# Ledger of designs, part 7: VH-VL binders against RecQ-mediated genome instability protein 1 (rmi1)

Target 1, 235 residues: RecQ-mediated genome instability protein 1 (rmi1), of Schizosaccharomyces pombe (q10160)
Amino acid sequence: MNQTTTLSTELTELGVRVQNRWLQSLLDYLAKKHSTGANTTPQLVMQYLVASDIRESTTSEGAAPYIVSEQHNVRIENTMLLQIVRVREIGISIVNQLEYLNDLEELKKLKGQKVIRLVHDESGDEEQNDDDGLTEAQDAVQKGSELKKMCRLILEDSNGQRFWGLERKPIKGIQLSTKLGTKLLVKNVLVRRGVLMLDPNNTTILGGSIEEWDKDYFPKRLIEELKGELSKTKA

## First folded at step 1 (VH-VL)

Design p9 (framework fv_polzastobart)
Fold by ESMFold2-Fast, scan of step 1:
Structure p9 (fold): chain C 235 residues (1-235), chain A 123 residues (1-123), chain B 107 residues (1-107)
Amino acid sequence: as target 1 above (235 residues)
Amino acid sequence: QITLKESGPTLVKPTQTLTLTCTFSGFSLSTSGVGVSWIRQPPGKALEWLASIYWNDDKYNNPSLKSRLTVTKDTSKNQVVLTMTNMDPVDTATYYCAHRPKYYHSSGYFDYWGQGTLVTVSS
Amino acid sequence: DIQMTQSPSSLSTSVGDRVTITCRASQSISSYLAWYQQKPGKAPKLLIYAASSLQSGVASRFSGSGSGTDFTFTISSLQPEDVATYFCQQYNSYPQTFGQGTKLEIK
């Protein structure tokens, strides 16, 4: 439909340039799903976009303008829409990371095996918080309170080009548990020795993921990848 | 190690129906975003896209041939079938099936191709 | 339908030469263009997708550029094994359409 033009314009104001063909396919899908003439908002489209592969959903206008790995001391002034292929913590030893991740996997198993028992007359007293330090630590760990010093990313643009991004300053939302396929807007970024120099001023996290990339990835497959990397390192 | 192979009759008579089967390995049509397409090439001429089918059973047929084309899949057998009715000598061509990479749903390029099967239409 | 026009229809050049093939779309296709190599009796092989992305395993001497309606495919230093017909393909709009092909020969 003509709704496609209006939505495309509104999405551009949010920093995202979608493919008209992708947007029309989404609108067709939503029409079949709802069968009610449901109104489609830019926010709903964004929900699907951040779960999409930007190689299919967005235009080349958001892509890197050249082969990034071959550049040194060049600034990319334009805004790029990128998706995260991998996250690595390079400021902490792989051994320490593996110990932390194995602990997370054990906590995940423990949580799945825990039996919640019926408490007699539990409706009476809810005024006090009975969480102890251990339960609070478990909750903090699950919320992404993890080891973080400096992350290095493999990023992908709308044309499928992959290149490195380095976290020069801490960026909230970038950590080992960040979902694969998470979308970033990067603007006015310096490229040094083929690597994007990322910081909070030039990087905006839109969120999302690509389910196929992220399925069963954290922490199980990440642990497997890190063990492989450790075995190849002589240090 | 994605592989595809076309099979079916190599000779058909005018007005008959052609049925070609694509059997593949190295991927599944149950995987979100994946598709299989049919492309043909008359001897010495350009490639012509015929039809595509995707993991969710969405189907796209070339408008110039739409009334003649049916594409179906059997996900459990790793097969896609193309049926083309009312064959004519001008339909003589090598017919290919090809893999559509994940994440390209409304368009796409073809990263792996079958070897092709020459179908000759003559009386 | 979007018409794809390739130029030239054929060319003959020497080993080591830079080869350039052009593809023009009748309307804008953004970057949704692929380039294929086809040797006689064989299926096409994908070389370039998204106008400029090199397919895994493809030699770095092959490259693509362009956006909108004008696209270029380049072989930086021609090798004997590169003798083939090259096709562009747009995948922005249904039906997907191919160029007529460029036959590349060595002198």
Scores: ipSAE 0.000, ipTM 0.406, lowest interface PAE 15.0, mean pLDDT 82

Design r1 (framework fv_roconkibart)
Fold by ESMFold2-Fast, scan of step 1:
Structure r1 (fold): chain C 235 residues (1-235), chain A 125 residues (1-125), chain B 112 residues (1-112)
Amino acid sequence: as target 1 above (235 residues)
Amino acid sequence: QVQLVQSGAEVKKPGASVKVSCKASGYTFTSYAMNWMRQAPGQGLEWMGWINTNTGNPTYADKFQGRVTFTLDTSISTAYMELSRLRSDDTAVYYCARDLSYYDFWSGEYGMDVWGQGTLVTVSS
Amino acid sequence: DVVMTQSPLSLPVTLGQPASISCRSSQSLVYSDGNTYLHWYLQKPGQSPQLLIYKVSNRDSGVPDRFSGSGSGTDFTLKISRVEAEDVGVYYCMQGTHWPYTFGQGTKLEIK
């Protein structure tokens, strides 16, 4: 009982308020697994928490919700624990993103299957036009890097309340391939017209994911979502 | 053509369970959440919950927690709603409806834009 | 839960005349993204509900321009500038800002 109380207090100081039932079930699991004969640490709890759904593992901050209003500029000084529901790249056209993602999917299929035919030109390779006019998408695939300019996020708190997040400055670890359910701590964040203005100074990436959300998502399901969004824009 | 087609009417005795299906076509099933609603004869609409078609994770309204189960068969683009321990006051038309708000957040369109035709469940001895 | 209250519950109207339905929420429907997730649905006799207006004032595809939505915060209105026979049915307001989603009681529009 005391162990649960001590861990809850220490985690709260880090900005994480765990549900007592969830924490107790974790401690019971660890005891049966015999993996921790010694004291369970906050760090070990966090290892499991970042793989959880925070709607089930954590609790709301209190009775008074964060200020939601028509105001343009408001600052939320409290620390918020959020999980990523969706990531979109808004600095690059959907068409270019689809080109990149389709190329990635085809590359993954090729690596997951046999390389049947290896082309040996031996004499016929005189010229290729592909050294001229590479798109950003083509360049990224060629370099093995991800396209990244400016991400917009859908974030969710312990109560399932959703927030728009906008990357006003690049944050390492936030990109289209970022796993769904990744946990963030956001502190002293500026809100402009309902959008959390994220930057490296107010956002800490804890990592993790929700396996059920992220399974088969990147790039296959993301491609389907973007195709749907593109069709709505052109309708 | 985007559509949701539900299973046919059911007549059940009190204490039994009923399972209603909702088959989607004309769109990518896993890109939209599925809401479940019911409407008792002559009454208004009541929200029962929704299921994330991407993950399979359901969310139930408190009134139905413990009696209702939402499931999916993504291979046939079908969602299911099972209601157990039926009472006479569970007699209603049950609806499924796709939800734009979860997966279509970026389009600016919101609400339940496509509904199934409804399934009448009658609970009578 | 957010309580949605509609008025009137019964609305007899003469063909060609305007009609107005009020919807009040027990708390603000403005979400943290600045949007207000207040939607209007119409259920015609014997049919499933259909979306009319989303996010207070946006007409869904195919909805005639005689339908309009307005309001802010907790007070919302659906107006029909000139009622036609095909408009008969029950109108529901619904909020999607707060979980769980909640509907108003419904307003039955009938031709007198």
Scores: ipSAE 0.000, ipTM 0.433, lowest interface PAE 14.1, mean pLDDT 81

Design r10 (framework fv_roconkibart)
Fold by ESMFold2-Fast, scan of step 1:
Structure r10 (fold): chain C 235 residues (1-235), chain A 120 residues (1-120), chain B 112 residues (1-112)
Amino acid sequence: as target 1 above (235 residues)
Amino acid sequence: QVQLVQSGAEVKKPGASVKVSCKASGYTFTSYAMNWMRQAPGQGLEWMGWINTNTGNPTYADKFQGRVTFTLDTSISTAYMELSRLRSDDTAVYYCARSYKGSYLHFDYWGQGTLVTVSS
Amino acid sequence: DVVMTQSPLSLPVTLGQPASISCRSSQSLVHSSGNTYLHWYLQKPGQSPQLLIYKVSNRDSGVPDRFSGSGSGTDFTLKISRVEAEDVGVYYCMQGTHWPFTFGQGTKLEIK
């Protein structure tokens, strides 16, 4: 058994079916730059895979079957490897999301980095009661928390097929700030009207991103996308 | 080594059908989509459509919808393109080419081409 | 359909001199993923097309470094820093961002 066959077998046990061409190119790269192919572990391959485009790095055996809006109450038993194209929060109005994101952008400019969690301080001046007139978005930013109610995803498989995923129960790690190109393993998923019904027991987050997709996306480019969506809705 | 080998040249009468094969070797057949293109004598390339080798689902360019059929025989790693109701302007070299997964991506290997001549 | 326009249609070049081919699309080729699916192919006389450059600027395996691609949005360029005899053929740009995939009309590179 050669090195690529051994690694492919071990990665398949983890739910990832890599392209032999991609794997061979990676092993060649690692041998010349960082390590020898004989020292390459499945874990090291995974580090590169989650940063890759699965349309280029993985085989169609991990792909979804053809999913259309007419498919209702169909269960996909097999494990699929998917990457996140877009995340939207559909349980909160676009206006409230834009308030939150604009506040994040301003806070980011002021502090020069990611939002810092703020601890609740009871030493405030006057009028510290349950009703302070803040919107849900403004309250979340002040508390250093992200708005999350129910996310809708655009997912892409190894064949480039795109389809909807809907969060039926909160999945830790899925929110507006989730990096584009993040990899998911989805297993035993129910499809309703062409939409994958996601929950913590059928979805595993592998992480990663695609730099080309995610560069300068959150929150700046997301704000622009949401403004465009809001404008079209108003007509 | 990757190879796409197409069936031999064909001469057909107007109104007939032609079926071209493309046999793949040297890679996992179902990991790559198969695309079909044609090139009329002395003219440019025209994309006809693709087939998802994992699902068997074809996508046809509007111009060919209703006249072309893409099929697979996964057991022998072979894709087929059948064009019906042939016209003289269907005279062309027909190519298969693979693209990694979805057909958004580039065609890295091409078959040698199959000349189809439609004449009365 | 996205119309791909190449210029020039015919490009006579002296051996060792640079060559440049332009490709323009009727619509932006930036995909929602952030990638630009603009590819260049070379068809040598009597042969199948072969991939030269994919996603604007990436050379395919075995393609000499004298070939380079650049551009963004709707305007793309293929450059050959110094033309060799083996470069003779028809060059095609292709877009894979919009369905259906479309090719430019081709640029024939000839040695003077």
Scores: ipSAE 0.000, ipTM 0.403, lowest interface PAE 18.2, mean pLDDT 82

Design r2 (framework fv_roconkibart)
Fold by ESMFold2-Fast, scan of step 1:
Structure r2 (fold): chain C 235 residues (1-235), chain A 123 residues (1-123), chain B 112 residues (1-112)
Amino acid sequence: as target 1 above (235 residues)
Amino acid sequence: QVQLVQSGAEVKKPGASVKVSCKASGYTFTDYAMNWMRQAPGQGLEWMGWINTDTGNPTYADKFQGRVTFTLDTSISTAYMELSRLRSDDTAVYYCAREYDSSGYFAEYFQHWGQGTLVTVSS
Amino acid sequence: DVVMTQSPLSLPVTLGQPASISCRSSQSLVHSNGNTYLHWYLQKPGQSPQLLIYKVSNRFSGVPDRFSGSGSGTDFTLKISRVEAEDVGVYYCMQGTHWPLTFGQGTKLEIK
């Protein structure tokens, strides 16, 4: 398999350092599925990587260096691969967030338990907008646009170490509905008091998720987590 | 000593299936991949594919995809090659061979070969 | 697929004289790691192939020193300095650099 060395090199240039055992297992699987491993591209490997747990699929070479809460204005020049453990909106009260999320949960129940999601579609038929359920969905979407002020993330590296990340400028694709396990490449990032200061210039969203983490999470489990946090604040 | 011992010669009718075995001894079976080759009478060698003995995942050459199946029984250190829908041009000696895996990434050379199994498909 | 072309296809040689077999590949066999995965096998009548030379020029254990391999890139040669009766058989070159693995069509060495 000459392909394994070529793929590892190309992925490393993109900031992703895969476990050789994981890559070999994937190539074996793809050879069986596609009749040949010769057709495997770095892009195809990335499709599987972003659905993986990076603690299992990547090496410690892509892990974050030691980050301490006392560090202030330290720059990490290296590219790090991180996965999202949690997303919180810190610029809006939990009470207002719960009001919006409860509205989404009720709409989900009315629509056969489907989560309301923004989907790009080439079809442009608008006649269905007169339905009562669609009116409620439009209202929920409008409320969602009001709920993006400043996100704080819990991020995890290939070694399982967890770090705070703070959105200093809006980053497209980071919001309460961002799937758990979504992969980020973070490079040349400033660390202030142990927190990674994220912006569009230092953060690339690769996408993906970890199915076990994200299953039934938004909005149902997120509502439960926020109610718990609110309860502790009231005490 | 490393040995690869194959099953005996077979005579089959067109349309039948044949299953050839290759029993390994003298090494840890799952440490080395097993390759399969064939040689029609008076012709050269042709690579059919390989199987990862640790994972059980086979890789088939395009010509044989859909007709050949590689399987393992690790409890007896044996690899199998089954070829279905036999035709007269499948008449050949079939070989198993253990690749040398010094790098772990590709077949460098075949150090050990089975003795071969003659499969004759009569018309 | 990488095409391996051997010449000659038939090689009659007088006992004790030298013999030379050529193998050419349709693509370079130099791997990115710097190695060239070109190997030579001998198949004696009624027997399985046996390894003679691996990675262009390395004699496999037990192979007599009268066998030598050379070449680079796409052009390779197997030489026998003095042919003996036991050398009769079909010689195959094989490449392991590119998938799928491919063999030359073989060179039959005969004593005249």
Scores: ipSAE 0.000, ipTM 0.386, lowest interface PAE 16.5, mean pLDDT 80

Design r3 (framework fv_roconkibart)
Fold by ESMFold2-Fast, scan of step 1:
Structure r3 (fold): chain C 235 residues (1-235), chain A 122 residues (1-122), chain B 112 residues (1-112)
Amino acid sequence: as target 1 above (235 residues)
Amino acid sequence: QVQLVQSGAEVKKPGASVKVSCKASGYTFTSYYMNWMRQAPGQGLEWMGWINPNSGGTTYADKFQGRVTFTLDTSISTAYMELSRLRSDDTAVYYCARGVDYEILTGYFDYWGQGTLVTVSS
Amino acid sequence: DVVMTQSPLSLPVTLGQPASISCRSSQSLVHSEGNTYLHWYLQKPGQSPQLLIYEVSNRFSGVPDRFSGSGSGTDFTLKISRVEAEDVGVYYCMQSIQLPYTFGQGTKLEIK
């Protein structure tokens, strides 16, 4: 009956419990942007939600219970909305990952140089596309998804509580290049020693990202983090 | 520069309530959890709980559950800790501190308020 | 609750000499290799605590090189290579792997 209430109910059925203040602000924004002609659907709200920080956009009712390292073989039956803070590949050595990521960064820098030259060539026939550079970038992306064995995630709920998640079975869309802030719905999940045991049956990828977290992260800042982790293992 | 400025010392009688404020500046208030700790005279540090300034969500340590309330005024970047039904053993310096929440880590505190001494005596 | 135990509780040191403080947890503070939720704070006389080291070995911004942290699992050490007058105070270790967050009893560093 109230648009905000109707949308909140429909989103709850999808596993997402939005903050009323956030939803009202979004509705006001959309009305102003489109001269109040906007017919707001749950799908449109979801487009904005997956780009948001769920600590701001969602309520604590979708949050996880306290997860501690001593919890072993406990099942959380409720549906939780979580966002990805970090992804790590634990089935491949950090050394091998760094070799691959450094190659990706070199390709990314090379692509940047080509784009700059293209912009500077205003007479700009684009006569010869750097097809080799583009093909190499595409091949690198494909190699990124192929360089996947088992990911460990750091996940965050609407209250900012963080937990470990481990792929028990491969989940399509989870890899080192997965954007930070990507949203997951996790339900009926086993917790073993404080770690959520993830698989395709209990995990749904909603997508999205948090731009501030993900900007310039892959692969440059990830390389820096992995180098730091190698240093810590020697401490 | 990040600063947390707390309200001044309070003297209260047993059974009263006290409300301590913590005004933040130098950062986006809603981006970091606000934690509350206390330290009784000559004793160590004790964590009381946190509040998420973005959602208003709170977590209280079991020892304080039912007596402590964390609240917010985001318009003035201020967090509040109210402790009710005061006992003499609540005499302590109370601290607010900013929690790190963006970089994987939770629970360590990079900036602290100056502390507020609350004395409970009859 | 995770119990944090520091030793010594009192540490008299001569200026310019090294100092070492131990912290032990009742259970492991590591979830993954290299990610250990153990942090060190310094509380100077009459002041609030200040962060020195986070996640075992990372110096917080502005903390001098003479401070270093090490350890793994349940056993951790804070070292000061050369004690200076401004280092006087109470040092606390803290775990943040499990709620409630807990601190050690504190180690009071004093000049002899």
Scores: ipSAE 0.000, ipTM 0.447, lowest interface PAE 10.6, mean pLDDT 81

Design r4 (framework fv_roconkibart)
Fold by ESMFold2-Fast, scan of step 1:
Structure r4 (fold): chain C 235 residues (1-235), chain A 122 residues (1-122), chain B 112 residues (1-112)
Amino acid sequence: as target 1 above (235 residues)
Amino acid sequence: QVQLVQSGAEVKKPGASVKVSCKASGYTFTNYAMNWMRQAPGQGLEWMGWINTYTGEPTYADKFQGRVTFTLDTSISTAYMELSRLRSDDTAVYYCARDLFGDYVEDWFDPWGQGTLVTVSS
Amino acid sequence: DVVMTQSPLSLPVTLGQPASISCRSSQSLVYSSGNTYLHWYLQKPGQSPQLLIYKVSNRDSGVPDRFSGSGSGTDFTLKISRVEAEDVGVYYCMQATQFPYTFGQGTKLEIK
């Protein structure tokens, strides 16, 4: 009991209120896997928590209540733990986004192929324009932040309540490739017309994801969602 | 998409060593332990040990202690199993598998790698 | 080591009929927390094992409702209510309560 109390207290000071049953399950798991000399730290608990669904792993019990709906020019002083449901880039046209995402998908297909057609024995040092283009595209894909201007988010708290979030200033780590279920701590946030106004000073990215939400999502399912949104606009 | 991809089949002489790789993708590598199992042809599954991907600390089943070494390269999300002083009875398919936790943390193996056949013969 | 014993080792079954596999442990699988770490895996011909049931009775995501697990302490059962062709393979129980983790010897389910 002492260890769970200590860990819960330390995490609560960061704005993270864990469910006792979830924490006990984690400690049981770690006790079976760790050697006799190992002990559990808040950092280790956080590594597992960011891979969880906060509706299952955390609670709002003991936290000050808040409401976001229809508020305008109201500040929520409390720290909110939120997970990302969706990311949209609203500063770049959907057409340009689809061009970028389709290029990423094609690159992944090309890299995944193991088939070799022709042997190039004539000149071992022959440059392939396709190879050079593929190398440049790899660098862009690895960066993940080449296409970014201003994101709009759908966020969810421990009770399953959903909120709009708008990136008012660029936040490192928030882009279309950000994994679904990524955890955020938001504190002292301004609400305008029911939307959380996010910036680097009030938003801390904890990372993580929810595997079930993010499976096959970027870029394949995101492309399908954006095509659907574009189609409805044209129709 | 979550997957584990293992290195290709190996043929070794008795007394040699073999190093099998297991490359993870689609999840945070250091959040889940990696287990190693083997299966001799036509036989059942045997657990060899596990490695803590966060600390790098390995735990070996007594039968393999002193002959097996588990290591990691976290920069490429890859785990390795090296088995030395190979004998003919080490001929088996070797598997890596992730320790998955579901809605709450518990230990079971999902996914498994596709397996690596190691044949020890003359 | 905890010894896991499965029966039967070979299970010929007619398509559409029920099947039942037993797994017994040499020691109780109840951990100090009260949880029982008994899991079931299926290995289809030529494939890696896949998780079917975890902690005695919990069906893994995507596993059909026709599969169910039950038991307590040292005696566990996996049931298939109506066997389909895709269910052919070797079923293994595994305990994760004590190191070293151990598997049963496997039950081969074949269509008769």
Scores: ipSAE 0.012, ipTM 0.539, lowest interface PAE 8.6, mean pLDDT 82

Design r5 (framework fv_roconkibart)
Fold by ESMFold2-Fast, scan of step 1:
Structure r5 (fold): chain C 235 residues (1-235), chain A 122 residues (1-122), chain B 112 residues (1-112)
Amino acid sequence: as target 1 above (235 residues)
Amino acid sequence: QVQLVQSGAEVKKPGASVKVSCKASGYTFTGYYMNWMRQAPGQGLEWMGWINPDSGGTTYADKFQGRVTFTLDTSISTAYMELSRLRSDDTAVYYCARSPEYGSGSFDMDVWGQGTLVTVSS
Amino acid sequence: DVVMTQSPLSLPVTLGQPASISCRSSQSLVHSDENTYLHWYLQKPGQSPQLLIYKISNRFSGVPDRFSGSGSGTDFTLKISRVEAEDVGVYYCMQGTHFPYTFGQGTKLEIK
């Protein structure tokens, strides 16, 4: 009851407007899971919220409406809660991105092989030889590790409305490997022809993901998406 | 090879519903939106909407809102279009076609199914 | 909805001669990302549509260089420099900038 109201008020002050039914369901779940000594804080609610789909966990009720239009340069002064649908790097060629991502995938395969060998190896003497291949893969990946210039995002709000977002200045935590469903708070954002112009001053990364969206996405499904985009130009 | 294969022709009475399937192969099903279009005999193409196989999110053209439903079975890489309360003017060839996700490319539908003829007659 | 108007609706052409199709939109097709999502499709008799040109002027894979697209804003053109027998069919322009996506009414190209 009262706990739901207090938590809702505190979360609203952070720019997060939670659906009452979702919050009640979470509180019921937490009571069953931690029947003895359960303390629900805004921070604990946020841990579950950032793993949720904000179309199901949050609402626009009580928020000032905003309009994102292709015809106007406008500033949206109110705070927007958004989740990341896609990240693309538009400052680097798709060919260079694919080389980097394929190297990452190979590195992950080599890490898997090393884990199997460590389980099998009864002697530490063999571990030094296993490291040689992983070191070369790490060097290859590191030469491409700074492939970040300018990300373009597809963002989604609590009503399922989607928006373009563009990094006008680098934002720490926004890159090709950023998990799908990551939550952002965007405030006082300039909109140019329907695109949210993002920078560190107007964008706060809350973190999280949506498991169903992000499962097996990076780098495997991203590689397939980029190959599809490249094939339209070269095929 | 990339391919979309649709279910076979249907004959329905006015007021019935029809469900057309579109099975994808040769690409990552969740990497592309699935569009649905129709074409009445001798007429042009009409866009009905799309579904995002990654999220399940849908967008319907206003004309079809309330009568059409797009669904997925990701375990078999198949999309479905169900159109209800059929009228004689729903007689058309129905197409599925993939496109890059919004924000990922050009909104070009590059691979199309072969089409499914739906005939609505008494 | 964005209305796409094609001209002509019927285009009889002699083999080897050029052909030109116009497409006009009721509002600007420039997207907020600064791309123009104007595409051209060809539907050969009894077949599904196939993509020819995307984003005004980009030829899709396997499309011969005798096909070219041009235009901006609301006025677009598809040109075929030398019509061949395989080019017979109905050509559609399509906009993907505004929901709902809309097609032109089609231009039937036929050999005379």
Scores: ipSAE 0.000, ipTM 0.410, lowest interface PAE 19.0, mean pLDDT 82

